# VH-VL binders against Translin-1 (tsn1): the designs that were tried, part 27

Target 1, 220 residues: Translin-1 (tsn1), of Schizosaccharomyces pombe (q9p7v3)
Amino acid sequence: MNKSIFIQLQDQIDKEHSIREKLTAEVDLLDEKLRVLQLLLANCEQNLENQEEILEALEIIKSKTRGLAELASNFPYYKYNGVWDRSIQKVVYLYLLASWTGRLDKSLRPTYSLLSLSEVGQILQVPVFPEESTFHLSIEQYLHAVLSLCSELARQSVNSVISGNYHIPFEALNTIQKVHSSFQVLSLKNDSLRRHFDGLKYDLKRSEDVVYDLRIHKLV
Key: E = the ipSAE of ESMFold2; O = the ipSAE of OpenDDE; V2 = 0.75 times the mean of E and O plus 0.25 times the DockQ between their complexes.

## First folded at step 9 (VH-VL; framework fv_praluzatamab)

Design e6 (from d3 with heavy chain N52L D57S H60Y; at its last look DockQ between E and O 0.02; V2 from the best seeds 0.00; counts 0 for: pae O 11.2 > 2, off the site)
Fold by ESMFold2, look of step 9:
Structure e6 (fold): chain C 220 residues (1-220), chain A 120 residues (1-120), chain B 112 residues (1-112)
Amino acid sequence: as target 1 above (220 residues)
Amino acid sequence: QITLKESGPTLVKPTQTLTLTCTFSGFSLSTSGVGVGWIRQPPGKALEWLALIYWYSNKYYSPSLKSRLTITKDTSKNQVVLTITNVDPVDTATYYCARSYYEFWYFDYWGQGTLVTVSS
Amino acid sequence: DIVMTQSPLSLPVTPGEPASISCRSSQSLLHSNGYNYLYWYLQKPGQSPQLLIYLGSDRAKGVPDRFSGSGSGTDFTLKISRVEAEDVGVYYCMQALQTPYTFGQGTKLEIK
C-alpha cells in the first residue's frame, strides 16, 4: 500500500469524523428543545396558560430542524442519517402531538386528527420523498412517531379522567384504533418498527379499559 | 343549536369605558380549539376585527386599538367580555361576537349584534 | 397590516345571471402549510354576517353549491353561478394569515 494512499485515506477519515461532530452538535441542541416541548405537551389539556410557550418551542424546533436539514443536505443521507434519526423521529412525534391536541398554529388538520407524513413535511418545510439522497423525513421515522403518539395518548387518557375531561379518552381510543387498523395492512419488515408496533396492542387495551371504566360507572 | 348574544349599554358618552358581554350556548370554551372574537361595524361601513380569545386563554388584539381593549373569559358562565376604554364618537358601531376555531381562524357563528352609540 | 381590496364595490345583477367578486390582498395569504387564509362572508340586509367560504375555496356548512371560491396568493374570486333574490347583501373578504385580521370594503350585490 503506498504511503500517499494512506495519507489520503486518513484525510478522508478525519473529514468524515469532523462532519459527524458538526451534525451531532446540532442534534444535541435540537434535543434540548425537544425535551422542553415534550414537557409542555405532556399536561397541556390541564394547563391552558402555556400556549405561547408551546408555539415558541415549536418555532425554535422548526428552525433548528431546517438548519440541520441545510447542513446535512451537503452530505450523503444514508451515510450520516443515524446521527439525527431518533431526534427527527421525536420532532415528527411532537408535531403530531401538538396538532392532535389543538396546540399547533395553523395546522393542516383539526384537533384530534392525525397529520400525514407529507403534511408534517409541509409544516416543517422539509422534504419527504427526495430525488437524491439528501436530508428528508423518512417513512420509518413517521411510523415510529405515530406509534409514540398512541402511547402518549393512552397515558393522557388516564390523566384526563382524573382531571374530569371524559371526552379525551374517547378521542384517544378512536385515534389508537385507527392507527392499529392502518398498521395491520402494512408490511412491516423493519425489526425495530415491528417491535414498536407489537407494543401498540397494550396501548389500545389501556385506552379501551379507560373507556370501559367510564361507561360502567356511568360517568359518560 | 349554537347561539351567541351581545349585551351591554346602547348609549355611552365620550371618555367612558364600554363593557360588552358575549353570552353563548351550544358550545364551551373548555373545548380544545374554540375561541370567541369581537368584530364591529360602524353604520354604513365595513367590518373591523377587534379582539379574540381562545380556550387556552391566549388573546389577540387589533394593534391600533390594543391600548384600549381588554378581552376576558369566564368559561363556567359561557361568557366573553370586551372592554373599550376612553370611547369616542368614532367608536359608534354595531358590535358582534363570533365563534372561532384556532386551526382555521374563521368566524362561523355570529351574534345578532348590539348597536352602541357614542355621543355627547 | 394586510390590505384587502374588493372589486366591484357595487354589483347590480339580474336574477338568474352569474356574479363574480374579486378580492386582492397586499401580501400573499398562502401559508407554508399550503392553505390560503382567505374567507368570504355575506351580510344580508339587517342581518349578521354569515360565513360562505373558508380557506379560499371550501364551502361552509349549508352554503349552496352555486357559491364557489377560487384563487391563491393575492388574487381571489367569489362566484355565484346563478344569483337568487336571497343573495342580496354585502359580501366581504377577510384574511386571517396575520393580525390584525382585516376585511375588504365590501361588495354590495343588488337585484336589478
Scores: ipSAE 0.032, ipTM 0.620, lowest interface PAE 7.9, mean pLDDT 88
Fold by OpenDDE, look of step 9:
Structure e6 (fold): chain C 220 residues (1-220), chain A 120 residues (1-120), chain B 112 residues (1-112)
Amino acid sequence: as target 1 above (220 residues)
Amino acid sequence: QITLKESGPTLVKPTQTLTLTCTFSGFSLSTSGVGVGWIRQPPGKALEWLALIYWYSNKYYSPSLKSRLTITKDTSKNQVVLTITNVDPVDTATYYCARSYYEFWYFDYWGQGTLVTVSS
Amino acid sequence: DIVMTQSPLSLPVTPGEPASISCRSSQSLLHSNGYNYLYWYLQKPGQSPQLLIYLGSDRAKGVPDRFSGSGSGTDFTLKISRVEAEDVGVYYCMQALQTPYTFGQGTKLEIK
């Protein structure tokens, strides 16, 4: 057994560790900002006064994401994407939520619709369909984000009823139904994504129940 | 900003020893994965890899020139030195030092190069 | 030693037209880890070489997207979708699968 083999292995370990540390540092900074935005968007109907803070947070996250993209572009994507996958998924999710609720810009006009992956890429100014070996927003990240959005919409539906915003549950249900129908035609090969999708049926049911209650009480 | 610069004699007589120094900034050889290599290019000819040294003192040499090459590093000075013994006119070339990364094995930053002429 | 062979050695190109350079290795550059240890460098006139592509297809930082690398195993290609005047120089492929690192002969790209 050649000792040189172990030296090489250690070198590889050290190199990978160094790269991961650099990437992790950037991701950690991003995650901090994501937490802020998540809190700000947790109840958009009641937090219109926080719109400037939301816009600021969105810009910061955009900048951080772009910085991460630039750094990550120097390394093999599939070797290190584990470092940022969840964070980037959350980035996409929050932008989807902001857009859906009309908090993405100063217009404050809810779209009640989904941004496409391409649109998200354009907004963030990061690639979505470049060479797979370079940094990009992946389809999987986007799909996870969409599912996360559905969960959040289901949650906010209940809250909106409490606040007297009875149009939100209807729009949320409509969106979740569309997502559910769309996912059914996809050939999902990612186990994590499959598991996440399995949870969507519960979100759909929750949303349906809310709308049903509103109809029974003749509120919609 | 990452920079590398080659220094040493520009004229050497045959059979003498050529010593070239690469001084760099913007990175350190104490960083895991970092390496510095030497590549030369005879006038009007292709590039030729000579040697490479990494942060843990792993050294690689061109087999054809191994007996004549010595590469060393001084991490504290951000320098890598290449020594070539028993030079011949065939060793006339522009010599480059360049930064490398283990795992990727590329040269991403290069010095400007220094022309060394071996002549009587 | 792994022998790298480029084709063509001279490549006159009209600005705006695409260009393609081939690089062949005497043995496969595909490692068991799934990466091809093939690199492309450009040496502009009077300048040092600069990295364009690493690991066969990954574009180096700052490299325009008009440059692309493809291939696997023993056959590799560098493509320029739209050649610009600034693309003039000598292109080299290099293998780093094993020592010694070896370069191709170089392909001189010139503007017609």
Scores: ipSAE 0.005, ipTM 0.526, lowest interface PAE 11.2, mean pLDDT 92
ESMFold2 (binder alone), look of step 9: mean pLDDT 93; pTM 0.944

Design e7 (from d3 with heavy chain T31Y D57N, light chain T99E; at its last look DockQ between E and O 0.03; V2 from the best seeds 0.00; counts 0 for: pae O 13.7 > 2, off the site)
Fold by OpenDDE, look of step 9:
Structure e7 (fold): chain C 220 residues (1-220), chain A 120 residues (1-120), chain B 112 residues (1-112)
Amino acid sequence: as target 1 above (220 residues)
Amino acid sequence: QITLKESGPTLVKPTQTLTLTCTFSGFSLSYSGVGVGWIRQPPGKALEWLANIYWYNNKHYSPSLKSRLTITKDTSKNQVVLTITNVDPVDTATYYCARSYYEFWYFDYWGQGTLVTVSS
Amino acid sequence: DIVMTQSPLSLPVTPGEPASISCRSSQSLLHSNGYNYLYWYLQKPGQSPQLLIYLGSDRAKGVPDRFSGSGSGTDFTLKISRVEAEDVGVYYCMQALQEPYTFGQGTKLEIK
């Protein structure tokens, strides 16, 4: 056994660690901004408030995402994507939510509609559908984001009733139903995605219940 | 408002080193994804890309000119500097600096350009 | 290096009429990420270049809708639906698929 082999391995470990640290630093910065935007978008009924701040946050997140892409492009994607997958998923989610709630450019999609992966990619100026060796927004990230959106819409539907915005629950239900139908035709091979999708049934039921209650109480 | 401005000598002798400075405002090279590039245009000719630098200090050079080019940034001063060594009359051109973005590499904001003449 | 070839090199146009400029690349500019790394610039007389189209078909900010970019792979086209006097200048296509980024020869659009 040659000890030199282990020295070489240690060097590689150190290099990999250094790379992960750099990537993590960028992701941390991104996550901070994501938290801000998430708070800003927490209530759909506040459509007239904080619009400027939302747009600013969106631009910052775009910048940070692109920065991460720049850094990540220097390294094998498949080796390090675990560092940013969740954060990037959240980026996509928040952009979907912003668009759905009418906080993003309405020329792209009307309010209460779902942005496509391609559209999100264009907005963020980040590649989609590439080879695994290139930084990109993945289909899985997008699908997770869509499911997260549905959960949030179900949540906000309840809140909207409290605030007297009775149209939101119907739009939310419509979106969740469409997403549910669309996912049923997909052959999901990812375990995490399958698990996440299982939760959609609950969100759909929640949304249906809200609409049902509104009808019973003759509020709509 | 985003602006870029090139500065440096307008006349350089052959074999000397040309140093150009791009001073910009309205954005920062501390911003992730942001970069600055240099493009030159000989009189009456097409555009030629020279070099790019990004916020993470990633540097990109034209392969044919790489040995003569050095690009650096001073984020605190909002400046990017390009040096070209061993200049030749063929390097006579209007030099532009422009803002660029990572991954797509287009230039969306340009300086006015500075004409540099290389002559003995 | 990727060679960019524009045609025509000179384009006299009557105001109000459409214009079309072709750009061909020596290799495909379609990246595996699904984007075409083709850009269009306009350099008006005495001015710096300005971005018109990015990624083959997307209009840059402030660019009028009379400008449109199309194409994929090796063949790209810039179209102006109705040429205006302010559209006079030299149009350049640029590829950024790989370094060095290379420009076409330029197409000089003039008013007849």
Scores: ipSAE 0.000, ipTM 0.502, lowest interface PAE 13.7, mean pLDDT 90
Fold by ESMFold2, look of step 9:
Structure e7 (fold): chain C 220 residues (1-220), chain A 120 residues (1-120), chain B 112 residues (1-112)
Amino acid sequence: as target 1 above (220 residues)
Amino acid sequence: QITLKESGPTLVKPTQTLTLTCTFSGFSLSYSGVGVGWIRQPPGKALEWLANIYWYNNKHYSPSLKSRLTITKDTSKNQVVLTITNVDPVDTATYYCARSYYEFWYFDYWGQGTLVTVSS
Amino acid sequence: DIVMTQSPLSLPVTPGEPASISCRSSQSLLHSNGYNYLYWYLQKPGQSPQLLIYLGSDRAKGVPDRFSGSGSGTDFTLKISRVEAEDVGVYYCMQALQEPYTFGQGTKLEIK
């Protein structure tokens, strides 16, 4: 039996482990900043004073995402993309949330709209739809981020009544309804994405209930 | 019932500092989304926006006047204070405070106004 | 700064007849969220301003339905379907899309 074959396999295993360690270290640093931004955006409708902190966190996350993209470009994409997949979903999600809520820039005007995958890629300076196996934002990462946004919008619509922002529940419902309709056109082959989409009906119902309560009690 | 009332001097000399107080009732700056703004109207002229302050102490100033304006709040007293430094006769106007709403940036309730004359 | 231009500056009207006031902005007031950040105020003689219309077309609390706002982008109109004596005063449009928030010159509505 040729022992050199098994020595070559062990060397490859060790090399792949080392690459994963490098990538994981960068992802861990990114994740720390994602947690900060997520906390800042959780109450952003109630706290206008944290806008400079939000803008700073967005720039740090952009810089770290670009750094990860450059490191990852040295290795086969589909072999290692599992290392950053969930973290990049969260990057996209937080940018969608910041845009929708008007926190992506100094204007403080909510867009009440979704950034497209292409727009997120342009903002982050990261490729989408590449012709080769290189680091990029995937369609599935974007779709997961959109669904996570809907869950957060449903949650924030409840809180907005207390803050006196009675228009937010209507805009949230409008966005969730559009997402629900749009996803029905998609062929969702991914089990994780399909399970995530199956939960959207609860966010839709929660958002509908808030709007119904506002109209019945004549708060709008 | 929501009310706002402006108070301060009616006559001020050039180079002095003008301090105006808005005292309000029926709402609080502890409520999310709520703010108070200042608008002035020189005699016979159009309205001019000066400054806004919101519940989390976020402040917005007219860029042309920013170096001379300071807006502050005292939530426990339901008061907002506007200070204008180094006044001159061009600052003669009726000064209004008004409630602002962050989401749509309009002024839904206004005070009665106070006329301030800047003259030697 | 966004310049707001009103027309006419003086508007004599016979009671019971309609009135129309135009407001033009130097830049579009339509945000990507679909809202026009345009507001109408009425200042009656000897009184402080009161909000009539917000976001281009929505009536403020307590404003009669004879007042209507329309338009989008750079051109906006305030209409009064039947003018009453209590409608006398100066009408101002205001934009709040960008700081500084700016007002038009005013339109003085008078009874003939």
Scores: ipSAE 0.005, ipTM 0.563, lowest interface PAE 10.7, mean pLDDT 87
ESMFold2 (binder alone), look of step 9: mean pLDDT 93; pTM 0.950

## First folded at step 10 (VH-VL; framework fv_praluzatamab)

Design k1 (from e2 with heavy chain E103F; at its last look DockQ between E and O 0.06; V2 from the best seeds 0.00; counts 0 for: pae E 13.9 > 2, off the site)
Fold by ESMFold2, look of step 10:
Structure k1 (fold): chain C 220 residues (1-220), chain A 120 residues (1-120), chain B 112 residues (1-112)
Amino acid sequence: as target 1 above (220 residues)
Amino acid sequence: QITLKESGPTLVKPTQTLTLTCTFSGFSLSTSGVGVGWIRQPPGKALEWLANIYWYDNKYYSPSLKSRLTITKDTSKNQVVLTITNVDPVDTATYYCARSYYFFWYFDYWGQGTLVTVSS
Amino acid sequence: DIVMTQSPLSLPVTPGEPASISCRSSQSLLHSNGYNYLYWYLQKPGQSPQLLIYLGSDRAKGVPDRFSGSGSGTDFTLKISRVEAEDVGVYYCMQALQDPYTFGQGTKLEIK
């Protein structure tokens, strides 16, 4: 049976749509778990009794990220990576935050430190620098996640003072300063990443103000 | 006891690069909030701020001089280095290094200063 | 750049008398946290500058309490309640609200 070229084009369109639907369904399930973990980590310095919930959420997210990686590996990476790009940024961000706050079991770094891109890949058991056609964590996803971490650390500095944890604002400032210094060396060609970085100065200033207030009032 | 001391050439020719070293004791650039800055004073004139560097390699430069200035640190040697490129006679001054604190932006301990003359 | 203007530029004073030095900035030095980023230094003859006052009114360690700083916004004053012979030198105000940090021209305090 001979088919028109337009029937063949429609068959390809349908196939690509079906692939995107399968990937989107998995990403939607991952996003649900990401929202849960984000809520748990937002107040984790004030809530010392939620550690088991945090560890459970982390393991679920790791499992679903691995499942997405296996499904996605059957398809061209750059054709479909837009489906999971933002969600994987958030996976990386929440792992960075969990490690920084001391809530990540088996972290490769001490509390108040940044995991590197390759360390996140090791923990999640997903590739970082693979062949072009396979699922991996991208540099851009990691850099966005680091910037998102800084915003959250600046926010948590305020909460930590209210709850009497006066050491946390200093550690947050230290981390944000290191990120700021490191990004100044980078040549950011990506417009989205450049715009995200432009906002870092406000997080830095907010964190500086918290530490300044502690010093001026001799709370430390 | 906190001390700082400037060292480098006393005479430099126009167009050359001036390199000044601040060696200090009694504090460390590993300490949170701590930094070192450079200030100069041309003969008979007011003080002029040049650059600061802080404990995590945050650097601040006078905007009008930024293209000619480089500040670096070696925390293990208790040293801060200022480089000024393409000098001319207007750069003749006594150069001071001073300890700074990032959150209050003052200079609380100063070196004795070193006079640098730029001439043929 | 924020311009710092001092007056007087020369201040002869009799020992034991009070002295007052004015510093005016071209822009407000008041930060949103309620503090003024204004500083006073003394450079004695043949010496390096010494910090006297920071954040407008806070006295640096080891500075006698006869020195006081006051003012807000654009107008600041350094007062010496009773001038002593060791107070001779050039007084500079400095702002650190924005880069570049800028200094006033100096006020030379002399014993007459």
Scores: ipSAE 0.005, ipTM 0.450, lowest interface PAE 13.9, mean pLDDT 86
Fold by OpenDDE, look of step 10:
Formats: sequence, C-alpha cells, structure tokens
Structure k1 (fold): chain C 220 residues (1-220), chain A 120 residues (1-120), chain B 112 residues (1-112)
Amino acid sequence: as target 1 above (220 residues)
Amino acid sequence: QITLKESGPTLVKPTQTLTLTCTFSGFSLSTSGVGVGWIRQPPGKALEWLANIYWYDNKYYSPSLKSRLTITKDTSKNQVVLTITNVDPVDTATYYCARSYYFFWYFDYWGQGTLVTVSS
Amino acid sequence: DIVMTQSPLSLPVTPGEPASISCRSSQSLLHSNGYNYLYWYLQKPGQSPQLLIYLGSDRAKGVPDRFSGSGSGTDFTLKISRVEAEDVGVYYCMQALQDPYTFGQGTKLEIK
C-alpha cells in the first residue's frame, strides 16, 4: 500500500475543512444580521416607525446572501449545503414575513400574501430550481420557511389584538389555512418537514381560537 | 365560581426580592383570551398596574418597573407568580391578582389582596 | 403615560339622589376600531376593586342598571341614577389604550 494515497486523502480532508471554515465564516456574519431583522419584525405593527431600519436590514441580508451564494457556487452544493441550510431557511422566512406584513416592496406582492419561491429568488437574486450541483434556494428550505412563517403569524396575531389591529388575526388565519391546504396535497418525503407540518395543525387551531373569540365578543 | 388568592411574605426587607403567588380556580390559563394581572395599591393611595400574563405566555410589564418585575405561570397548578427585585419601602402596598381577558382588557375578578410591607 | 384625572375626589350623596363622576384622560382613549378603552371600578370599604363598566359604556355582569357609563375620547362620566348605601366606596377610572394601564385618583362616595 502506497503511503502517498493517505497523504492525498489528508490533503483532501484539509481542503474540505478549509472550505467549510470559509463558508461558516460567511454564514456567521449572515446570522448576525438575521438576528437584527428578526427583532425588527417581532411585531406585525402597521406603523412605519422602524421601516427604514427594516429596509436597511433587508438589503444587508440580501447582500450577505448573495455573497454567500457567490462563494458557495465554487463548490458542490450537495457537499456543503449543511453549512448554510438553516441560515438560508431563516433568510427566506424573514423575507416572507417582511412581505406579509407589508414591510417589503408592496409592488411585488400585496400585504398579507405569501411570496413564492421564485419570487424570493428574484428578490434575493439567487437561483431556484437549478441543478443540485450549484447553489440555490431549495424547495425544502422554502417549505420550512413557510411553516415558520405560519407559526410566527399565529403568535403575532395575539399581539395584534392588543394594538387593536383586529384584522390581523383574520389575515393570519387565512394564510395559515391556505398553507395547510396546500401542504396536504404535497408528497412530503422529508421527516423534518412532516414533523413541522404536524406543528402547523396546532398553529392553525390557535389562530382559529383567536378569531373565534373576536367574533363571539363582537370586536370585529 | 371564579376565585383568586394572593400568597407570599407580608414583610420584606429593602433590597430583597418579593415573590407573590396567585392561586386561582374556576378558570384556566389554557383558555384562549384568559390572563392574570397584578395590581398594587399603597395604603390610602390609588391603584397601580404592574404586569399581565396570558394563555400563550405573553407577558406585559409596567415600563417603569419592567427591570424589576418577572411574571410567570404554571397552568397545571393554576398559579401565577410575580417577582419584584430590589424592593424599597415605596413598594409597600396591598397586592392584588386579578383575572384579565385579553380581548376586553379588563380585570373582572379580583383576589382579596395581600398587604406587603417593606421595612428594615 | 396617559394621565387619568377624576372629579370630584370626594362625593357626599344623599340616598336616593343621583351621582355623577367625571374622568378625563390626557389623550383620547378612542381607538380606531371605534371602542373607548375606559373602565370603571368600585372598591367598597375593606374590599377588592370590582369591575363596573368596561369599554366606556358596557355594564359588567351583575352590575345594577342604575350604573351607567358614557363619554368618548377624553371625557367620560359614570352615573348612578339612585345612590344606595351599598354604593359607598372609592370609584376608579382606568385606561387600557396603551401600556401602562393607568388609574384615576379615585372618587370617594359617601352617604350624607
């Protein structure tokens, strides 16, 4: 057995490790910005008090995501996607939330509507539905993001009642119902997605309860 | 029948932490819209709202006291706990817990209240 | 914070006569949804407060019809058509439009 074979393997291991470190560094920077935007979008308030900050955060995240995409495009997608999957999922989620709440360009989609995967790709200028060998937003990432959005909408619908925005629970319920119906027709092979979908049922119930109480008490 | 009852120390020293427990019956914090709030009343003075907690664990605090207040719930025990850190004689008051309904934002059932004296 | 101002602070009343308490807020309590987030409570001597009126004009469960709330925006009034001995206590108005909830100073109703 030629020792050179093992040397070559070690070199390959070192190269892969180096690539992962570079990707991780970019993802970490992205994650920091994601936390900022998440805090800014924590409430479905209709006021524009923090609109400028939100737009700035969105642009920064877009830039960081594109930078990551550019770097990642040099490497096989299937080998390294584990490094950024969670973060990219969160990027998609926050853009969905921003759009839904009317904080994103309303010319793209009306308020209280759901951006498609293609639209998110267009906004971020990142490919969707390409060959698996290149960086892209995956269907799984998008679906997880949509489910996360539903959970957040259910949560924020409660807060909206305090502020007197009684229409938000109805819009939230409508969106969650549509998502739920859409997922039912999907053939989900991913265990994680199936588990998350089960969680959606709970969120749907929560949203229904809020709307139900509003109707009973004639607040809407 | 809905009832609430406050419990905790009646005497606390300055700088100490005050922990009050509200035990209730006749309703559940698992019910949509249901919450519990804390209101205090210094002797001979008006009422002051402190904090609310609701069925989905949403918490609301008086902004002036937020840094000192913590409100938590145990749905299984029908209890809500309020913690006030770094107490001062100015915190001497009768403390009430009351049921709150999220969609109406009122307190419709009150406990009997517990007098807490902060003194060295 | 929204400041709630009640008047009068002391209200001596003869049984059978009507009573009126005013509550003024430093800003409008009328929400865009059309509701006034103003509440009235009564604290009888030695007792806990009890809800009388919610959302400006709605009477709480078990509250006699001799109690009525009116007003909108910044000016509100609690009326008792015929005061009874059991109505003795301190009346508080409260706003819940925004945090923190704030109470008026209280109006002490006494029997002459």
Scores: ipSAE 0.024, ipTM 0.559, lowest interface PAE 5.1, mean pLDDT 91
ESMFold2 (binder alone), look of step 10: mean pLDDT 93; pTM 0.938

